# Ledger of designs, part 9: VH-VL binders against ER membrane protein complex subunit 8/9 homolog

Target 1, 192 residues: ER membrane protein complex subunit 8/9 homolog, of Dictyostelium discoideum (Social amoeba) (q55fm0)
Amino acid sequence: MNNNISITTEALSKAHLHSFKHHASSVNGILLGKADKNSILITDIIPLFHTQTLLPMFEVAMIQIEKYCRDNNIDMVGYYHSNQCIANELEPEPIAKKIADRLNNELNNMCFLMISKIEVNRPSGLVSIDKVGSDWLKNRKTLITIDTTSNSEDINEILKRNLQNIKESQIYDFEEYLSNPTRDWLNKSLVL

## First folded at step 3 (VH-VL; framework fv_zilovertamab)

Design b76 (from z13 with heavy chain G106Y)
Fold by ESMFold2-Fast, scan of step 3:
Structure b76 (fold): chain C 192 residues (1-192), chain A 122 residues (1-122), chain B 107 residues (1-107)
Amino acid sequence: as target 1 above (192 residues)
Amino acid sequence: QVQLQESGPGLVKPSQTLSLTCTVSGYTFTDYYIHWVRQAPGQGLEWMGSINPSGGSTSYNQKFKDRLTISKDTSKNQVVLTMTNMDPVDTATYYCARGPYLWGEYRYFDYWGHGTLVTVSS
Amino acid sequence: DIVMTQTPLSLPVTPGEPASISCRASQSVSSNLAWYQQKPGQAPRLLIYGASTRATGIPPRFSGSGYGTDFTLTINNIESEDAAYYFCQQYNNWPYTFGEGTKVEIK
């Protein structure tokens, strides 16, 4: 399995803002980047759902994301999920495990990340979920680092500024696209 | 006309590194995964690994993971297999093969290169 | 790893007879199974994928069936040019695995 996961400040900011925009519900999405032998680098994310994931709609989104990836020299490298219930915020919900299994069958080399609050002992706010046998369990050994090569600004300052500017309202997910096809759920024009 | 062509040395000494190149033509390079499969003389087929032609993400058979690296050069429509510390038991015909890059289709191999025999001997 | 077991490993047949090759997976692979033909000195050639879908250009005498763990490749009216090795491959789970191969020989 992968022991080292890196995520850019831009991708990390998008994931957290998606979660902040829908603080009263669970959210999920796809991680994009490159998966190597011993590491995964995440350079972008695509938000999917903020209420309930319906697997047929998930399948439709995956077809579209795959085309985007082929056109943009980037790969699907994983899945992120954020629970609505703070008491069990890091335990993957049944739907999240089902999606992770589906994605793992397509990609094999992928990661599954739960989103939580940023803390001194968890600078990215992310926790790795690894496949153990047929189940998905929290892994405290997996190193998750923030890649500051493109932007050396501290993630806490980026999130503070983006929240002050209400940037979370400008992030659209696939579920919002289903309700209004004018929404750019690939967020190609979003600047954070 | 879809074509896959392997190229590389036919002879490698024990402990040396093998490098094989797969050059593809007749289709859009980023539309299909490329896999490496080997076959020892008189034996069956063994899947080694694959590469996603878009971002370059790789997947390896655990048996080879510590020695095997697969990379790509999109400008040349090439995929390169590098395997370190070759041993006589690695003597085999090495094939590159193309698989679907289509959600839900998984990977059967519709087109294969002609294969390159690599003999590991002193 | 999923183990693919082929029977028989050697199958002598007379031209015009039907031939059947079995492939058994150690756990369910759904319909994610392919069959390949390989002649000496040549690369494998895709015959069947999705357990029963014939690949483009493959003669109708070749057919595949099965689901889950048990699969069969059938050649209904065998011709001399069908003398070759035949391999099954599962692509349901990583790593992808192949059967040991069946040598079809013309008597």
Scores: ipSAE 0.770, ipTM 0.883, lowest interface PAE 0.6, mean pLDDT 88

Design b77 (from z13 with heavy chain G106D)
Fold by ESMFold2-Fast, scan of step 3:
Structure b77 (fold): chain C 192 residues (1-192), chain A 122 residues (1-122), chain B 107 residues (1-107)
Amino acid sequence: as target 1 above (192 residues)
Amino acid sequence: QVQLQESGPGLVKPSQTLSLTCTVSGYTFTDYYIHWVRQAPGQGLEWMGSINPSGGSTSYNQKFKDRLTISKDTSKNQVVLTMTNMDPVDTATYYCARGPYLWGEDRYFDYWGHGTLVTVSS
Amino acid sequence: DIVMTQTPLSLPVTPGEPASISCRASQSVSSNLAWYQQKPGQAPRLLIYGASTRATGIPPRFSGSGYGTDFTLTINNIESEDAAYYFCQQYNNWPYTFGEGTKVEIK
């Protein structure tokens, strides 16, 4: 199959800020956008966890994200995971595979992306994970492109500016929301 | 008063493209997935694909993926099935059916359209 | 694809007798199974979902049971209006698949 994945500069920037904020731990989140017959376009992301994923809390997050999607004419289209900075950082961890299985049961047409904490630049820093039989394996042949249509600014310049302005401290995930409900885990007010 | 209604041509020539519209009423369009299911004369039911009412993401049975496209128009409460290169073996009654949207919900079809018979012949 | 096999394909029954239809999946579908009734010239009607939950408006004479690969639809004290085709459907795996159907005939 020739499925292509496109992710907007804004969505990818949010995922990297989430990773930078929690450099010493694994992070994960949900990819939002539209899945078509031969392509998936990711236009936003929702950060979820940064210490460990508790599956009951993951289920609660999914219900809330689904309501958000319905209200905002957008769909859940996949999952991202970023390992802590260790050897084999782009290899999906057991918990990541378990979450991908759960999401795949609800969504036939989805993607699973591993994002590097060390190497931000493509192609080495972003890899697609495909389901092969009962396992999830890296597929480096999957085309992943950055969609600059809505923001033509270079992603590295956006990341540099946002890090200089300490924007990673302003991005919140669902785990932080559980500890303090005033946290905007959908990050709609975040200026990048 | 929930109603699903298919509309489209009853006759299609071989190699032509089929276009069927499913119009829904009596509920909020974005609350349910819409699925397409067909049934050849005297045969069983076959799931073809579905569309998410929110963003329009689609899922297809791999058997049809090269020929089938499902799209929606939320302003009209309509879902459209388009299938290219029709063959006599595609002669069937085509149904649209609604399915639950909610995470973790059972994926049954609670309301079906009346069905439209599409005959493929010269 | 998961293959759904129904037995029997044809079931003649006398009014007042029970009828049982079996549905077997080629691999486990947990409880993610639905049953539909279809009368000639009509669209299918949902009877049971989640293997055993009766849909709204369905008479209590219809019941479903099973888990994993083996499922049964039971119609107790069958009525003449129950003459129809019955189909099982799994929704555990993509693509969703249906059984061949069982024709229940009232004698």
Scores: ipSAE 0.770, ipTM 0.885, lowest interface PAE 0.6, mean pLDDT 88

Design b78 (from z13 with heavy chain R107K)
Fold by ESMFold2-Fast, scan of step 3:
Structure b78 (fold): chain C 192 residues (1-192), chain A 122 residues (1-122), chain B 107 residues (1-107)
Amino acid sequence: as target 1 above (192 residues)
Amino acid sequence: QVQLQESGPGLVKPSQTLSLTCTVSGYTFTDYYIHWVRQAPGQGLEWMGSINPSGGSTSYNQKFKDRLTISKDTSKNQVVLTMTNMDPVDTATYYCARGPYLWGEGKYFDYWGHGTLVTVSS
Amino acid sequence: DIVMTQTPLSLPVTPGEPASISCRASQSVSSNLAWYQQKPGQAPRLLIYGASTRATGIPPRFSGSGYGTDFTLTINNIESEDAAYYFCQQYNNWPYTFGEGTKVEIK
């Protein structure tokens, strides 16, 4: 387990916009960046699904993301998930735990983050999920640090501006790409 | 043809830092993980750690984590192992080895360097 | 850590005979197991991965079998050049671990 997780404002904004676009659904995606000895820095994210995750399609997405990583000098470093139901918002759904197990077996050094509301004691809106024995349990003691070196703007102001400009409609996930190949699911042209 | 070559000093004094370089050729550097495996004289193989050739993410055996750092220089097709506070029990042949960077393929080692014997003594 | 146990540790064989080496994992590793050959003064050479898939260039006399915790490397019609140490390696769980090694000696 890594206790030092940081995410850039750009990557964090994309993750929250994916969740906002599908506010009534569970969403998930892959965290990209670099995992070091005692820390993980997340510098980008790739949105995957906003309905039910079909594991065969997840495998296809992983093959494509791995190729992207090789071409772009970036690594897969984890998984994010947002629950549909607010009653157990931070409890990972069964499918989320299954995906986390699959990724953990491939990556060894990874993080699993649940997306929640941004609050004073949770400035990133993210909660770390740790592997304990055979299960995945939330660890509320781990704070996710926002890396502001490339953009020092407050995440709340970025999200407010992007929602005002309906930018969540411009973020695409892998599931949308499958139905329309013109969709940029890597979101390289997205300006936040 | 695929080649991996270790280089570095063969003798290190106790408490000093070891630095070994693995230079690869005959394939695209970013297509394969590089792992470090050591073997004490007359003993078995021990996995030390690995580096992802794309972003440089590392994974370490907990036994070595506090002393071991693996880094890369893509422009030179090189991976460097650095280990601090060397002890006589660290005397071993150190190998770099190539592993798949393919989803679902696993972490076995298809090509190995020749190995570098590192002796730790005063 | 998963412990890999090899038996026997020393195996004298006569040329032309089949040789079998066993590898046992302390917990299931599925089919995520590899076998390596190491001759004196040389680096290890991959023989088998995925428990039963022969690596490129490896002669068909080498075969692997097994799943879960029990695995076997078989060398049919053993040749004098097969005198070497043989190691199994699991890659199901981090950290990756090796067996102690089996020394195959030609009588």
Scores: ipSAE 0.774, ipTM 0.884, lowest interface PAE 0.6, mean pLDDT 89

Design b79 (from z13 with heavy chain R107Y)
Fold by ESMFold2-Fast, scan of step 3:
Structure b79 (fold): chain C 192 residues (1-192), chain A 122 residues (1-122), chain B 107 residues (1-107)
Amino acid sequence: as target 1 above (192 residues)
Amino acid sequence: QVQLQESGPGLVKPSQTLSLTCTVSGYTFTDYYIHWVRQAPGQGLEWMGSINPSGGSTSYNQKFKDRLTISKDTSKNQVVLTMTNMDPVDTATYYCARGPYLWGEGYYFDYWGHGTLVTVSS
Amino acid sequence: DIVMTQTPLSLPVTPGEPASISCRASQSVSSNLAWYQQKPGQAPRLLIYGASTRATGIPPRFSGSGYGTDFTLTINNIESEDAAYYFCQQYNNWPYTFGEGTKVEIK
């Protein structure tokens, strides 16, 4: 059975802002929330890299995120990736598949989401990627919905306001933290 | 010190729902995963599923996924196993067991509850 | 699912002698292999994890070895209190699976 995936407007906005901030490169990060038997609810995200993902640095980030999760009653529930190449925007890059394999091996119940443009037929801008045999392939049957329980504002209006306020410049990822430890890559103080 | 205790009915009729509670003490509840493992009389151990003590995310053995639900109550330091449509072949001793919450370690079980025998009979 | 096969299923031993139990995985589990002891009427007790790391409080007469598909639990200078069932468990792939168990009997 396919998982039903929901993401809050706040978490979705953070993911898109990370992608907007580094529109000329690939980005990735970890999805946080709760994974149940038939559904995954994503309530936050942690941005990781915007250039090259070095697997040893990914491992270091995972250890820190796991500690954060223990302290904050939230779980790692998946991985997001956004490609630099627009011609193959939804095809996972080799590094994305390696990271998804690594995370899937740790978390038996998880999701892998590719970030794309928000469109009428793709309201969240997200596409689910499932493991089929040894490969990762698009799953058009997985339902991805925006959870508006805590904030009923339209995601397009939220993104418009946040871009007008240049909020993408205020979101930091783990790679930026490695070069400047004062950067809050958990984005605890960021309000969107 | 560290202690896990299962509690629940010792007898369940066919087609009924089983509910077992695992109560833990002697450590911080959110620092370790809790797993459920069962053992049929005279047979080996069978992993059923687990729950993340932080957010409550669950993972199930596909064999049980349609019948099994694991939940937690952090305020009581408890994990609950619920399994529907019990059958005589589900007769077993049910254990809760503690697994490390540590990236890269995988889950071996360092402490186990004493186990509770559940007999499914008409 | 990964199938774990234990041999022998029954192992009579004399006190003071070494005992060895084998565990074979149907595909590689790296070093993600644990061993448990279970005495009659009791819950399992962790002996070894990571194929060869002794758990806290476990006597040094217990040792584990192996990698990939073939693993061995060795009990040196076996004592009468070691009469029990012994199970291996792989935790490399979901779902986690156990061997059928080996009954160690003191002669």
Scores: ipSAE 0.790, ipTM 0.889, lowest interface PAE 0.5, mean pLDDT 89

Design b8 (from z13 with heavy chain Y33H)
Fold by ESMFold2-Fast, scan of step 3:
Structure b8 (fold): chain C 192 residues (1-192), chain A 122 residues (1-122), chain B 107 residues (1-107)
Amino acid sequence: as target 1 above (192 residues)
Amino acid sequence: QVQLQESGPGLVKPSQTLSLTCTVSGYTFTDYHIHWVRQAPGQGLEWMGSINPSGGSTSYNQKFKDRLTISKDTSKNQVVLTMTNMDPVDTATYYCARGPYLWGEGRYFDYWGHGTLVTVSS
Amino acid sequence: DIVMTQTPLSLPVTPGEPASISCRASQSVSSNLAWYQQKPGQAPRLLIYGASTRATGIPPRFSGSGYGTDFTLTINNIESEDAAYYFCQQYNNWPYTFGEGTKVEIK
């Protein structure tokens, strides 16, 4: 039971830029960081798909991300998803729930976050989805905070600058890598 | 070649905190999860929790709730189990065990430490 | 939590006979099932994982089978050194759980 989730400004910026790059479709990806018994700290993200998630391709991506994690002292700690349809923005799509179940079986201590608009009542733009029985339901009471330790700049200002500089075009996901292996889906060179 | 060795006190008084260390050798520390499993005298095995050797993320059996903490020291190839408020019912042999850190492989335990008996009594 | 039920709890066997131990899960665990051998005073030793894959160094007389909720560990041509406790373990769902154990005794 993780009642306290924290995400760095840089990781949060990458997630929103992935969503902005593919504003007309659903996107998803993996959250990286550290999960303790009482909290999860997210320090990076890996974008995965923007058209359709095929489970065999998801499995291949997970194997590669796990290797990256072993080499870089970081763990997979969750999943993010953004819906294509704005009318059902916070309701996890069936495929998102299926992926969350698959990850939960491997990680146990994880979070599932839906990407939404940044608002006064939702400073990160993220909503927690918790497993209730056999289903995944939104939990608006879970605290999601922005970790400003490494970058104290306001997230809205960062996103404004990055969108003006068309930085969303420079973020690549695993689906783009499958079409062109020269794409750096780990985004090691991305400067935000 | 692969070895896991538990160390710590063999006797703990009721209400005190237990601290056990698992030292591993013969393989790359960050390639496998480390789990703690205990066995009360004449009883079966009980999974307590685990730690991911790369980032240090932990998973716990809810039975132990907030009494149990697992941590790591990569520089020493060690994993530490800390459990507060020990009770005579916690008397058991405590094992550390190695599990795969490979997507889809699951969490079975291929190598175990020798175990350390912890008796909780006054 | 998934409950693992082993039968029988005690199994006396004559050397050279086959021995079979059953393990039943309270819900499906797919093939995510392991078997361990434990001799008195020793740590458990992995025999089988993935329901049917023999661990490194384990003699071919040990075999596992099953999927879903019903699993079997078979020891063909049992030897005196096989007298031990045997435990099944599911690793499909958190928390991981073990069966209560089967004591294999040589007659």
Scores: ipSAE 0.771, ipTM 0.885, lowest interface PAE 0.6, mean pLDDT 89

Design b80 (from z13 with heavy chain R107S)
Fold by ESMFold2-Fast, scan of step 3:
Structure b80 (fold): chain C 192 residues (1-192), chain A 122 residues (1-122), chain B 107 residues (1-107)
Amino acid sequence: as target 1 above (192 residues)
Amino acid sequence: QVQLQESGPGLVKPSQTLSLTCTVSGYTFTDYYIHWVRQAPGQGLEWMGSINPSGGSTSYNQKFKDRLTISKDTSKNQVVLTMTNMDPVDTATYYCARGPYLWGEGSYFDYWGHGTLVTVSS
Amino acid sequence: DIVMTQTPLSLPVTPGEPASISCRASQSVSSNLAWYQQKPGQAPRLLIYGASTRATGIPPRFSGSGYGTDFTLTINNIESEDAAYYFCQQYNNWPYTFGEGTKVEIK
């Protein structure tokens, strides 16, 4: 796994807002950007599920995301997950590990990030999960940097403003698309 | 007609950097991964790495990761392999090869360049 | 890394006879297995992918079978132009790996 992960303020905001929208459940999604030899830059995210991940539906979502990536000069570079359980918030759930294995077989060079609360010692709210043998374990040594070159505003202020404007309600995931095909789960028109 | 063509120096001195270019034609550049595979004289095939034609994400065989860099120029339909600190044991025919960019489909190589022999000697 | 072992390494055959080449993976690769033909001075040519799917333009005398760890390439009614090296390749796990190659010689 890479020890240099960078995520744009915009992508990070989307991921946290997806988690806030479904704060009482687990959520997940795909990280988009570019994976290089020594680093991964995440420039967008695509939300997937908030109730339950059914693997056949995950496969369908992946096919559609790959088409999007080809058309938009961007790559799948990883997976994010947020647990429902506070006591084990950073421990990947079995389904998360299964999805990470599936993605790792397709991408080879990818990252797996757990979403938690933003804190002084965790300014992005993200924790890297690395593959160790056949398991996926927390790696606190992996530095996750917020890329502020396009937006230097503090992530906490961005999230505060967007939550005050109830913008989390405007983020749609693939599961919502399955229930209503008019939902833009790729969030191409979303402004945060 | 789909074509892949390698180009670059046939001779590299020890400790120097190798640079090979793969130029593709006859299909949409962003529809397929490009891989690099080498073959030492009288030996088998060895996968070196690949590049995603969309965003340019790379994947390397751990054996080469410290020396190998793969990059692309979509405007020229080209993929470039750069390998530092060449050694006589790196003498081989280097191929670029096309692989599927399709979820659930692994990378088998349906079209190959003709290969370019790179000899590492003083 | 997954190790791919080919047997035999050298296979002399008479025209019209069937030829079979085996490829064994050190761990399961599902059906993610390809076969290539390589003639001297030429690039490899895809014959079979997905263990048993024949590539476009490949004669029907070539067939592949197997799943998991044991795979076979069969050439029925072998012709003189089939003299070449044959390689298997797994694409189930990173890094992708190839067998050592089998040299098919026509007697």
Scores: ipSAE 0.786, ipTM 0.894, lowest interface PAE 0.6, mean pLDDT 89

Design b84 (from z13 with light chain N32Y)
Fold by ESMFold2-Fast, scan of step 3:
Structure b84 (fold): chain C 192 residues (1-192), chain A 122 residues (1-122), chain B 107 residues (1-107)
Amino acid sequence: as target 1 above (192 residues)
Amino acid sequence: QVQLQESGPGLVKPSQTLSLTCTVSGYTFTDYYIHWVRQAPGQGLEWMGSINPSGGSTSYNQKFKDRLTISKDTSKNQVVLTMTNMDPVDTATYYCARGPYLWGEGRYFDYWGHGTLVTVSS
Amino acid sequence: DIVMTQTPLSLPVTPGEPASISCRASQSVSSYLAWYQQKPGQAPRLLIYGASTRATGIPPRFSGSGYGTDFTLTINNIESEDAAYYFCQQYNNWPYTFGEGTKVEIK
């Protein structure tokens, strides 16, 4: 059946900032939080790539994220992806499906979310992707709710403020870390 | 030395809720998944579910999903299995077992508890 | 669910003989296959994981082979202490599934 998916305002903001920073390319990353039998709560995200995802680099990132999760009482609970092209922007591209399959073999109870480049000012801008047989298909019936428990401010106002302050320039992904090891790809010091 | 030990009632009545505790020692609790596996008398092994020791994310065999809940208490190094609406067909030895929390290695069960026999009878 | 089929279900052997147990998966599980030994009244004991890697403390007479759908556990010089049930388990796909078990009996 359908899982309830909930994402915190902070995690959602980080995902959109990653997409905005690299609006002319595809981006992806890992969703962190807790997955129960009836729900998935996403409380953080780790940005990964903004150009090409090469499987060996992805494997290295996963090993490091796993260690981080063990030390910080948090789990990997899913994957997000945003397509380069606006045509069919919410259809998972082949690499996204391959990564989702790899993660699904390790995690089982996970979610896969596509980020809209067009709908970024709407409440979530996210669409759930479900595994149907051997394929991954959009499911707009899945409701993704925003968890406002820690921050009751409207997501649209938060995104507007962060974009006005050019906060997308301050978020770093794993690919940037590979090019410059001083980049904090875990974004622990990022203030939104 | 690594040890896993199940504890709980040996007898439950039909429609009653079962609660079993797995207590672990000899390693860092958050480094390994804990799984629950059962075995009916004279039968094979059946995987029931698991819990991630870090955030507490759970995974269940679809067969048990409606009745089974697995939870953890990191401060006590314990994992708890709760199963509702017990039936005589649920009579089995229940084991907790340890699996790797290492990307790419998969989850085989390297250490097992001794098992606890749960008989469901009126 | 992936179905694991073990053959034979009962295997009488004499000490010193080799014994072989087969495990077949209904679809590919790559190398994500484990073998367990279970003696009466005891918990299962891990013998082999990753299809062919011996677990710590397991004697070299135990070996595993196979990939995909067809796997074999071999005991090269069987001893009386090896009388037990043997189970294969796939851990490639959720839910994890076990074979029915093979009872190895000493003649």
Scores: ipSAE 0.753, ipTM 0.878, lowest interface PAE 0.7, mean pLDDT 88

Design b85 (from z13 with light chain S30R)
Fold by ESMFold2-Fast, scan of step 3:
Structure b85 (fold): chain C 192 residues (1-192), chain A 122 residues (1-122), chain B 107 residues (1-107)
Amino acid sequence: as target 1 above (192 residues)
Amino acid sequence: QVQLQESGPGLVKPSQTLSLTCTVSGYTFTDYYIHWVRQAPGQGLEWMGSINPSGGSTSYNQKFKDRLTISKDTSKNQVVLTMTNMDPVDTATYYCARGPYLWGEGRYFDYWGHGTLVTVSS
Amino acid sequence: DIVMTQTPLSLPVTPGEPASISCRASQSVRSNLAWYQQKPGQAPRLLIYGASTRATGIPPRFSGSGYGTDFTLTINNIESEDAAYYFCQQYNNWPYTFGEGTKVEIK
């Protein structure tokens, strides 16, 4: 596993907005960017599902995302998940562990991030999950930094503004695309 | 026609850094992973690492991770292997090889470069 | 790391007879197994991938079989040009690993 994970303010904002849009449900998605020897830089995300993830639909999404990556000079570098249960916020759900196993078999250098509340001791709101034996467990020693190179604005201010503008209603996931193909699941038209 | 070609020095002194370039042609550079595989004289094949041609993400065999760096230059259709602190035991023929870049496909090697022999000796 | 063991390491054959090479993985690799041919002074050439799928341009006398841990490469009606080293490779787990190689010699 990488001990140094960096995520852009734009990618981080999208992930949190996806979670806010479906606050009563579990959500998940794919992290895009570049994985290097000792670090992963996440520069975008693709939201996937906001209800129960069916593995055949997940496979279809992966094929489409892989094609997008080939055409856009970007790689799949990980998976994010947000639990519906407040009391078990950081414990990966069984379906999240299944998806992480499937991704781990395809990607040698990847990260698995749980979405949580932004706090002083957790500035990104993200917690790293590592594979230990056959299980996936929290690893709080992994550094998760916010890359402000393209946008130096504080993440809390970005989220505050986007929530005030109800931007969470404008983010679409792959599940919404499957039910209505006019939905922009790549969210290229979304301005944050 | 698909072609991969390695280029670089045939002789390297102990403790020096090796740099090999793999130039590809005959297909879209971003459609296939590029791997590096070496073979010591009279010995078997050893996978060293790979690079994703899209974003440049890399994967390394743990044995080489501390010394090995793989990078790409999409504008030149090239992948570069850099290995530090060369030792006589690193004497081998170095190959670049092409692997599938499709979800669910395995990473077997369908086309190989000609190979370049690197001898590490004073 | 998954260890790939090939048997035999040397196989003398007469033209026209069949040749079989075995490859055993230390743990299941499912069907993620490839076979390569390497002639002296040349790069390896892909013969089989997915345990049993012939690569483009490979003659039908080459066939692969197996799943999990035990795999076989078969060359039917062997020709003199088939004298070469043959290697199996697993691509189920990182790092990808190869067998030691089998030298097929024409008698």
Scores: ipSAE 0.752, ipTM 0.871, lowest interface PAE 0.6, mean pLDDT 88

